# Designs tried in a protein design chat: VH-VL binders against Putative bifunctional riboflavin kinase/FMN adenylyltransferase (ribF). Part 8

Target 1, 179 residues: Putative bifunctional riboflavin kinase/FMN adenylyltransferase (ribF), of Geobacillus thermodenitrificans (a4it50)
Amino acid sequence: MKVHEANQGLTLPGSVVAIGAFDGVHQGHQAVLRQAVERSRQLGVESVAYTIDPPPRCRFQGSRMLTTLQEKLDRFAVLGLNHAVVAHFDERYAARRVDAFIRELTALNPREVIVGQDFRFGRNREGDVALLRRHFPVRIVQTVCCADGQRISSTRIRELIERGEWEQSTVLLGWPLSS

## First folded at step 20 (VH-VL; from u5 with heavy chain Y102W)

Design y4
Fold by ESMFold2, look of step 20:
Structure y4 (fold): chain C 179 residues (1-179), chain A 123 residues (1-123), chain B 107 residues (1-107)
Amino acid sequence: as target 1 above (179 residues)
Amino acid sequence: EVTLKESGPALVKPTQTLTLTCTFSGFSLSTSGEGVGWIRQPPGKALEWLADIYWDDDKYYNPSLKNRLTISKDTSKNQVVLTMTNMDPVDTATYYCAHRPWDFFSGYPFDYWGQGTMVTVSS
Amino acid sequence: DIQMTQSPSSLSASVGDRVTITCLASQGINDYLAWYQQKPGKAPKLLIYDASSLESGVPSRFSGSGSGTDYTLTISSLQPEDFATYYCQQYYDYPLTFGGGTKVEIK
């Protein structure tokens, strides 16, 4: 798997791009990422995970990362992604956030962009998935729920870990805990 | 349409605890990316941020006031509650709650504000 | 903490004048800057976000510019309804901080 900085302007002749913070690469994230790998193989193009570092809340007190950047990238590689594109918060300017993101994605020539159901892009009234769809074909992957009907999320996994619910957190995460 | 409204006492005595409730509609704190903040403004003075709470129960407090503030939410009622302990006459201000959205990368500013509620601390 | 220094603290201008208000951040804030308008007895209203993006429903005579630490709100042709106090605010880092305000009086 090749790792790129978003500001380097990776260009591909075609791709399937999965977008997310992917903290922990839990089973909900894996649903998105596996679909990108499968669709890219069907279409004869390369798969890309477009992600951010750090996850937004982790640069402030009160948030905890499930994985380091390197652990996240290693998990992408295990899932079979061809590329990871990493956007760093301190390298981005708010005035260009939408345009820079669209330019970076456009350079990848996406045949599909794949996001989870909870994905947010831009402000609610300024775009969301509808804004992405004006530029690219977008596929939404349904929220993955555990057996009791609760949604799998990094937040829920952090809560389970904090309560010492190790077995359930491992089931939702889909990877061994790093202790 | 997003709306927010503050409620609570208009008058508080020194040393008492202030409890303010923000009731909102047009969004839910069960939705990824949604947040609510509290801001105050003493009469004739500048705005001061107090605290934020987000959909995932993540919370941020102004460090100058952090030992006096508690923020919480009741997602099912579309409410956010701010408590501020040990009130003093210098805390006399209009208190606002406001909506603050985030996308997957970063936050936006306060785009919708409540009308504000005036709290006077005296006697 | 990121300190926001706003100038001038007040000004008077005539209808039709071009008015500028400046806001200096104590460190770079990567365009995470908003401008608010507040009329007496009312809540602040968002005018500009991300330094230069005009909020929906805000008249085009308002504009924002600048980068890094230096930011400016411009009113290209002042109108009587623009009597208000204007605040800048950074949302790059916590604690969120506001400028001291600029009171605009119409002559």
Scores: ipSAE 0.670, ipTM 0.865, lowest interface PAE 1.4, mean pLDDT 89
Fold by ESMFold2 at other seeds, look of step 22:
Structure y4 (fold): chain C 179 residues (1-179), chain A 123 residues (1-123), chain B 107 residues (1-107)
Amino acid sequence: as target 1 above (179 residues)
Amino acid sequence: EVTLKESGPALVKPTQTLTLTCTFSGFSLSTSGEGVGWIRQPPGKALEWLADIYWDDDKYYNPSLKNRLTISKDTSKNQVVLTMTNMDPVDTATYYCAHRPWDFFSGYPFDYWGQGTMVTVSS
Amino acid sequence: DIQMTQSPSSLSASVGDRVTITCLASQGINDYLAWYQQKPGKAPKLLIYDASSLESGVPSRFSGSGSGTDYTLTISSLQPEDFATYYCQQYYDYPLTFGGGTKVEIK
């Protein structure tokens, strides 16, 4: 897997791009990422995970990442992604956020863009899924639930870890705990 | 249409605990990216941020008031509650709640505000 | 904590004047800056976000500029309804902080 900085302007002749913060690369994230790998193989193009570092609000005191960046990238590689594109918060300026994102994606020539149900970009309208669909074919992957019907989320996994419920947290995460 | 409205007592005695409720519509705190903050403004003075709460239950407090503030949400009622302990006359202000959206990269500023509620602290 | 210093604290101007308000951050904030208008007895209203992006429904006579630590709100031709106090606010880091305000009075 090749790792790129978003600001370096990776260009591909075609791709399937999965977008997300992917903190922990839990089983819900894996559904999005596996769909990207599968679709890229079907279409004969390369798969890309477009992610951010750090995940939203994890740069503030009191927030905890489930994985380091390197651990997250290693998990992408295990899942079979061809590329990872990493956007760093400190290298981004707010005035460019929507236009830069669309430009970066356009350079990847995506045959499909794959996001989870909770994906948000912009303020509802400016960079929302509808905006992405004006530029790219977008596929939405449904929220993944565990056997008890609860959503698999980074927040729930952090809560389980905080309570010391290691067995359940590793089941939802799908990887060994990093700490 | 996003709307927010503050409710709570107009008058509080010194040392009492203030409880304010923000009731909103046009968005839900079950939705990824949504957040609500509290801001106050003493008469004739500048705005002061108090606390934020987000859809995933992350909370942030003004460190100058951290021991006195608690923020919580009831997602099913579209409500956010702020409590502030040990009220003093200096805490007399208009209290606002406001919507603050966050996308998968970073946050935006407060785009929709409630009308505010005046809280006076006196005997 | 990031301090936001506004200048001037107040000003008087005539209808049609160009008005400039400045906001200085104590450290770089990467364009995570908003401008609000507040009329007497009302809640603040968002005018500008991300330093230079005009909020929907805000007249084009308002503009934002600047970068790093230095930011400016400009009203290109002051109108009677622009009588208000203006605040800058950074949302780069917690705690969120506001400038002290600039009261704009019509002569």
Scores: ipSAE 0.631, ipTM 0.853, lowest interface PAE 1.7, mean pLDDT 88
Fold by ESMFold2 at other seeds, last read:
Structure y4 (fold): chain C 179 residues (1-179), chain A 123 residues (1-123), chain B 107 residues (1-107)
Amino acid sequence: as target 1 above (179 residues)
Amino acid sequence: EVTLKESGPALVKPTQTLTLTCTFSGFSLSTSGEGVGWIRQPPGKALEWLADIYWDDDKYYNPSLKNRLTISKDTSKNQVVLTMTNMDPVDTATYYCAHRPWDFFSGYPFDYWGQGTMVTVSS
Amino acid sequence: DIQMTQSPSSLSASVGDRVTITCLASQGINDYLAWYQQKPGKAPKLLIYDASSLESGVPSRFSGSGSGTDYTLTISSLQPEDFATYYCQQYYDYPLTFGGGTKVEIK
């Protein structure tokens, strides 16, 4: 798997791009990432995971990262991604943020963009993905739930870890705990 | 259409606890990326941020007031509640609630504001 | 804490004048800057976000510019309805902080 900084300007003749923070690469994230790998193979193009480092919430009190950047990238490689593109918060500017993101994605020539149901970018609230659909074909992966019907999320996994509920946190994560 | 409205007492005596409720429509705090903040403005003075609360129950407080503030939400009622303990005449201000969205990378500023509610702290 | 310094604190200008208000941050804020307009007795209204993006419904005579620590709100042709106090605000880091305000009065 090749790792790129978002500001490097990676250009591909075609791709399938999965977008997300992917903190922990939990089973819900894995559903998105596996779809990208599978679709890329079907379409004869390369798969890309577009992610951020660190997740913005880790800049403030509260949430802890489930994985280091390297652990996250290692998990992408295990899942079979061809590329990872990493966007770093301190290297990005708010000015014209939507246009900048669309430009970065356009260079990858996505045949499909794959996101989870909770994906947000720009100020769009309804449709969640309407921004992306103006520019690219978008596939939405359904929320992965545990046996009790609740969503698998990084926030819930962090809460379980904080409470010492290790068995359930490992089940939702789908990997050994990093520490 | 996003709207917010503050409610609470217009007059509070020193040492009492102020409870303000923000009732909003046009968004839900069960939706990823949504947040509500509280800002106050003493008469003739600048705006001062107090606290934020987000869809995942993350909370942020102004550190100069942190031991006096509590923010909470009731997602089913579309309400956010701010309590501020040990009120003093210096806390006399107009109190606003406002909407603050986040996306995949970062937050946006307060794009929709309530009309504000004036709270006077006096005997 | 990131301190925001606005200047001038007040100004008077004639209808049609170009008006410029500045906002200085105590550290770089990567364009995470908003401008608000507040008329007497009213809530603040968002004018500019992300340093230079115009909020929907805001007249095009308003514009934002600058980078790093130095930011500017410009009103290209002042109108009578622009009598108000203007605030900048950074949202790069907590605590969120506002400038002291600039009161604009029409002569």
Scores: ipSAE 0.603, ipTM 0.841, lowest interface PAE 1.6, mean pLDDT 88
Fold by ESMFold2 at other seeds, fold request of step 24:
Structure y4 (fold): chain C 179 residues (1-179), chain A 123 residues (1-123), chain B 107 residues (1-107)
Amino acid sequence: as target 1 above (179 residues)
Amino acid sequence: EVTLKESGPALVKPTQTLTLTCTFSGFSLSTSGEGVGWIRQPPGKALEWLADIYWDDDKYYNPSLKNRLTISKDTSKNQVVLTMTNMDPVDTATYYCAHRPWDFFSGYPFDYWGQGTMVTVSS
Amino acid sequence: DIQMTQSPSSLSASVGDRVTITCLASQGINDYLAWYQQKPGKAPKLLIYDASSLESGVPSRFSGSGSGTDYTLTISSLQPEDFATYYCQQYYDYPLTFGGGTKVEIK
């Protein structure tokens, strides 16, 4: 898997791009990433994981990440992604943030963009992918739930780890725990 | 569409604990990207941020007041509660709650504010 | 903490005047800057976000500019409803911090 910085302008002849913070690369994230790998193979293009470092708000008040950036990238590689594009918070500007993101994605020539159900872009309160759909075909992956009906999430996994529930946290995460 | 309203006591004695409730509509704290913050303004003075809480229960506190503040939410009631201990006359201010959204990359500023509630601390 | 220094603290102007207000951050804030308008007894109202983006429903005579540490709010032609106090605010890093305010008064 090749790793790129978002600000360096990777260009591809075609791709399938999965977008997310992917903290921990838990089973819900894996659903998104595996679809990108599968679709890229079906379409004869390369798969890309577009991610941010650190995950939203983990930059503040010390790190609460489930994985380091390198651990996250290693997990992308295990899942079979061809590329990872990393957007670093300290290299990004708020001015015209939406247009800048669209330009970065356009350079990847996405045949499809794949996001989870909770993806937010811009200031839309409805969880709006409509702006992305004006530029790219977008597929939304349904929320993955555990047996108790609650969504698998990085927050839930952190809570289990804090309580010492190692076995359950490993099941939801789908990887060995980081120490 | 988005509205917020603060409620709580208008008068508090020194050393007492202040509890303020923000009741809002037009968004839910169960929705990814949604957050609520508290800001205060002493009479005739500038705005001071106090605390934020987000849909995923992340919380941030002004470090100058960290050991005095607790923020919590009740998503089913569309409420956020701020508790501030050991009140002093210098804490006399108008207290606001406000909406703060986030997207995939980062946060936006406070786009909707409550009307504010004046809290006076005196014996 | 990121300190926000706002100037001037007050100014007097006439209807139709061009008004500029400056806000200096103690370190770079990557355009994570908002401007608010506040009238006496009222809550602040968001005017500008992300340094230069106009909030919905805000008149086009308001504009924001600047980068790095230096930011400016401009009112191109002051109207009677614009007499208020203006605050800048950074949201790049916690704690979130506001400028000291600029009171715009009628001459």
Scores: ipSAE 0.595, ipTM 0.852, lowest interface PAE 2.0, mean pLDDT 88

Design y4
Fold by ESMFold2, last read:
Structure y4 (fold): chain C 179 residues (1-179), chain A 123 residues (1-123), chain B 107 residues (1-107)
Amino acid sequence: as target 1 above (179 residues)
Amino acid sequence: EVTLKESGPALVKPTQTLTLTCTFSGFSLSTSGEGVGWIRQPPGKALEWLADIYWDDDKYYNPSLKNRLTISKDTSKNQVVLTMTNMDPVDTATYYCAHRPWDFFSGYPFDYWGQGTMVTVSS
Amino acid sequence: DIQMTQSPSSLSASVGDRVTITCLASQGINDYLAWYQQKPGKAPKLLIYDASSLESGVPSRFSGSGSGTDYTLTISSLQPEDFATYYCQQYYDYPLTFGGGTKVEIK
């Protein structure tokens, strides 16, 4: 798997791009990422995970990350992604942020963009992906729930870890817990 | 259309606990990326941020007031509640709630504000 | 904590004047800066976000510029309804902080 900085520009002749914070690469994230790998194979193009470092609001509370960046990237590689593109918060500017993101994605020539059901970008408060759909074909992956019907989320996994519920947190995460 | 409205007592006595409720419509705190903040403004003075709460129950407090503030939400009622302990006459201000969205990468500023509620702290 | 220093604290201007208000951050804020307008007895209204993006419904005579630590709000031709107090605010880091305000008054 090749790792790229978002601000350096990666150009591909075609791709399938999964977008998300992917903190922990839990089972819900894996659904999105596996879909990108599967679709890239079907379309004969390369798969890309577009991610951010650190995950949203984690830079204000450092103990909230489930994985280091390297651990997250290693998990992408295990899942079979061809590329990871990392956007670093400190290296990005708010001015014209939507245009900058669309430009970065356009260079990847996405045949499909794959996001989770809760994905948000820009100021679209309805949670839809209309902004991305003006530029790219977008596929939405449905929210993954555990056996008790609760959503698998990084927040819930962090809470289980804080309570010392190691077995349950590992089940939801789908990976061994990091040190 | 997004609207927010503050409610609570207009007058509290020193040392009492203030409880303010923000009732909103046009968005839900069950929706990823949605947040509500509280800001106050003493008469004739500048704005001061107090606290934020988000859809995933993340909370942030002004450090100068951290031990006095508690923020919570009731998603089913579209409400956010702020409590502030040990009120003092210097806390006399108009209190606003306001909407603050985030996308998957970072936050935006307060785009919709309530009309504000004036709280006077007096014996 | 990021301190926001706004200048001037007040200014007097006539209808039709070009008005410039500055906001200095104590550290770089990567364009995470908003401008609000507040009229007496009313809630603040968002004018500019992300340093230079105009909020929907805000007249084009308002513009924002700057980067790093230095940011500017400009009103290209002041109208009677623009006499108000203006606040900058950073949302780069917690705690969220506002400038002290600039009162724009009729000359």
Scores: ipSAE 0.670, ipTM 0.868, lowest interface PAE 1.3, mean pLDDT 89
Fold by ESMFold2 at other seeds, fold request of step 24:
Structure y4 (fold): chain C 179 residues (1-179), chain A 123 residues (1-123), chain B 107 residues (1-107)
Amino acid sequence: as target 1 above (179 residues)
Amino acid sequence: EVTLKESGPALVKPTQTLTLTCTFSGFSLSTSGEGVGWIRQPPGKALEWLADIYWDDDKYYNPSLKNRLTISKDTSKNQVVLTMTNMDPVDTATYYCAHRPWDFFSGYPFDYWGQGTMVTVSS
Amino acid sequence: DIQMTQSPSSLSASVGDRVTITCLASQGINDYLAWYQQKPGKAPKLLIYDASSLESGVPSRFSGSGSGTDYTLTISSLQPEDFATYYCQQYYDYPLTFGGGTKVEIK
């Protein structure tokens, strides 16, 4: 897997791009990322994970990361992604943030952009992905639930870890907590 | 249409605890990216941010007031509650609640505000 | 804490005048800056976000510019309804902080 900085650019003749913070690369994230790998193979193009570092919450007081950036990237590689594009918060400006992101994605020539149901972009209140769909084909992956019907999220996993609920947190995460 | 409205006592005595409720509609705090903040403005003075709460129950407080503030939410009632302990006449202000959205990258500023509620602290 | 310094604290102007208000941050804020308008007895209203983006429904005579630590709000041709107090606010880092305000009065 090749790793790129968002500000240095990556141009591809075609791609399938999965977008997310992907903190922990838990089973819900894996559903999105595996869909991107599967679709890229079906379409004969390369798969890309577009992610941010650090996850938004880790920049502010009261947030903890489930993985380091390197651990996250290693997990992308295990899942079979061809590329990772990393956007660093400190290198980004608020001015025209939507245009900048669209420009970065356009260079990847996405045949599809894949996001989870909870993805938010821009200030759109009448559609979680409507702005992206004006520019790219977007596929939404349904929320992954565990056997009890509860959603899998990085926040839930952090809470379980804080409570010492190691077995349940490992099940939701889908990776060993060691190494 | 997004609306917010503050409610609570108009008069509080020094040392008492103030409890303010923000009731809102047009969005839900169960929705990823949604947040509500509290801002106050003493008569004739500038705006001061107090606290934020987000859909995932993450919370941020103004450090100059941190030991006095508690923010909480009830997503089923579309309400956010702010409590402020040990009120003093200098805390006399109009108190606003306001909507603050976030996206995948970061937060936006306060785009919708309540009308505000005036709280006077006096004996 | 990021301190926001507005200048001037007040100004007098006539309808049709070009008005410029400045806001200085104590450190770089990467364009995470908003401008609000507040009329007496009313809640603040968002005018500009992300330093230069115009909020929906705000007249085009309002514009924002600047970068780094120095930001400006410009009203290209002042209208009677623009007499108000204007505040800048950074949302780059916590605590969120506002400028001291600029009162724009009729000359």
Scores: ipSAE 0.641, ipTM 0.857, lowest interface PAE 1.5, mean pLDDT 88
Fold by ESMFold2, last read:
Structure y4 (fold): chain C 179 residues (1-179), chain A 123 residues (1-123), chain B 107 residues (1-107)
Amino acid sequence: as target 1 above (179 residues)
Amino acid sequence: EVTLKESGPALVKPTQTLTLTCTFSGFSLSTSGEGVGWIRQPPGKALEWLADIYWDDDKYYNPSLKNRLTISKDTSKNQVVLTMTNMDPVDTATYYCAHRPWDFFSGYPFDYWGQGTMVTVSS
Amino acid sequence: DIQMTQSPSSLSASVGDRVTITCLASQGINDYLAWYQQKPGKAPKLLIYDASSLESGVPSRFSGSGSGTDYTLTISSLQPEDFATYYCQQYYDYPLTFGGGTKVEIK
């Protein structure tokens, strides 16, 4: 797997791009990432995980990350991604932030962009991904739930770890807990 | 249309605990990326940020008011509650709640504000 | 903590004047800067976000510029309704901090 900085302008002749913070690369994230790998193989293009470092608001709460950046990237590689593009918060400017994101994605020539149901882009209610769809074909992956019907999330996994619920947290995460 | 409204006592005695409620409409704290903050303004002085709370229950507090602030939400009622302990006359101010959205990358500023509620701390 | 210093603290101007207000951050804030207008007895109103983006419904005579640590709000032709206090605010890092304000008064 090749790792790129978002500001380096990776250009591909075609791709399938999964977008997310992917903290922990839990089973819900894996659904998104595996679909990107599967679709890229079907379409004969390369798969890309577009992610951010650190995850939103975790830079103020650094101890709240489920994985280091390198651990996250290693998990992408295990899942079979061809590329990871990392956007670093400290290297990004607020001015024209929406245009910068669209430009970075456009260079990847995505045949499909894959996001989870909770993805948000821009302000207000753009969480329905309508703005992104004006530029790219977008596929939404449905929320993955555990056996008790509650959604799998990084927040819930962090709470389980804090309570010492190791067995349940590893089931939701789908990876061994980091030491 | 996004609206926010503050409610709580107009007068509080020194050492008492202030509880303020922000009731809002036009958005939900069950929605990813949504947040509410509290800001105060003493008479004739500048604005001071107090605390933020987000849809995923992340919370941030002004460290200058360490251990005096608690923020919580009731998503089903579209309410955010701020509690400030050990009130002092210097805490006399207008208190505002305001909407603050985030997207995939980072936060935006406070785009919608409540009208504010004046709280006087006096014997 | 990021200190925000506004200048001037007050100014007097006439209708039609071009007004410039400066905001200095104690460190770089990567354009995470907002400008608010506040009239007496009212809540602040967002004018500019992300240093230079005009909020919806705000007149085009308002503009924001600058980068790094130095940011500017400009009112190209002052109108009677623009006499107010203006605040800058950074949202790059916690704690969120505001400038001290600039009161714009009629001459």
Scores: ipSAE 0.603, ipTM 0.852, lowest interface PAE 1.7, mean pLDDT 88
Fold by ESMFold2, fold request of step 24:
Structure y4 (fold): chain C 179 residues (1-179), chain A 123 residues (1-123), chain B 107 residues (1-107)
Amino acid sequence: as target 1 above (179 residues)
Amino acid sequence: EVTLKESGPALVKPTQTLTLTCTFSGFSLSTSGEGVGWIRQPPGKALEWLADIYWDDDKYYNPSLKNRLTISKDTSKNQVVLTMTNMDPVDTATYYCAHRPWDFFSGYPFDYWGQGTMVTVSS
Amino acid sequence: DIQMTQSPSSLSASVGDRVTITCLASQGINDYLAWYQQKPGKAPKLLIYDASSLESGVPSRFSGSGSGTDYTLTISSLQPEDFATYYCQQYYDYPLTFGGGTKVEIK
C-alpha cells in the first residue's frame, strides 16, 4: 500500500475512494473500506482510503485516539487498500476548504466515493452527501450494529476501554488491543 | 430554520449557582456534526466563550472559569443546560447560546445565536 | 491560548466610506477566523467564516482577507445599517477566543 500526503497531489487514472476519519478502523469503518476494495476490483481501478490525522477533536483536551496514524495505516494495508491519502489538520487551511477537498478528490478520478451514513461535509443546507454527489458518484454504507443492536462507534469503543470492558471492545473493534 | 432561545433567572445572588437552558429547533443533537455553545458578554464588553457540547456528548470548557462550568444536553427535548457555580458580580452579563456545526475535518463558527438572556449578580 | 487583538477599538465614518478592521492572532490560525456584527441590544450575527467566505444573506460589500496571524474585514461602501460593533473570533483551537471588538460609529 502506498501512503501519500494530501497536499502532494496524487493523481490516478481511476479509483474508488473511501473517506473517513477511521479512528480505530472498527467494524463499521471496515464495512466502508472493504466496499471500496471490492468495488475497485470490480471496476478495474485502484482503491484509496482518504483519511485525516488526527481524527476530529483528537487535537483537543479530553479526546483520545484509538490508534496511532501508523496503526491505522497498517490496518488499511491488511484490508487490501492500494493507497492511503492522509490530510493533516495542521497543514490545511479553512479558507475554501470545500473547494480544496473537491479538488483533491477530483485528481483521484473516482469512479465511486464511499462514505458511512454519518459522514459530514461542508455547511450547505442540503444534506452532506448531496454536496458530495454533485461532484462524484457516492455510495453510502449503512451504520453497522453489533450483536446487541448498539451502533459501532469510536466513542462507544473508547468508553468500553475506559471501563475495562476489553472483550466487548475487541469484538466491536475487530482488532486485538495492546493491553 | 434554526432557532435558539435562552431561559433562566434574571437575578442571582453572589455565591449562588446559575442554571441556564437553551431550547432550540431546526436541528437535533442526535445528528452527527451538530453542536451548541454558550457565550457571554458583560455590559459594554467583548464576547467570551464559555463551553461547547456536541452530538456525541463531547464537551469543552473555557479554562479561565476554573471548574465552575458544567454543560449537558437532553437530546429528546432539544435542550442544552449550562450550570455555573459561585456566581460573582463580575459574572453579570448577557448569556447566549449558539449553534456550531462540525464537518469531517473541523468545526465552523457560531452561525445561529439565541436572543440572549441578561443575568445580573447582585445582593 | 490564542489571543485575538482587534484594531482599531473604535472608528468614526460616513456613509459611503471604505472601512477596514484588523484582527491579529498571537499564533497562526490557518484561516479558522470568523467575523461577527453586533448591533446594540442584539445578538451577534455571523458575516464571514473561514477568513474569507461570506455567510449567506450577507451583502457583498463585506469581505474578509488575510492569512496566518493577520486578518482583515473590509466594508467597501459603508451603509447606514452597518454602524455596529464588529468582532473577530478564532476557532482553530480551544479555548475559542474573540477579539475585543471594533465599534463603527457615525461621523
Scores: ipSAE 0.648, ipTM 0.862, lowest interface PAE 1.6, mean pLDDT 88

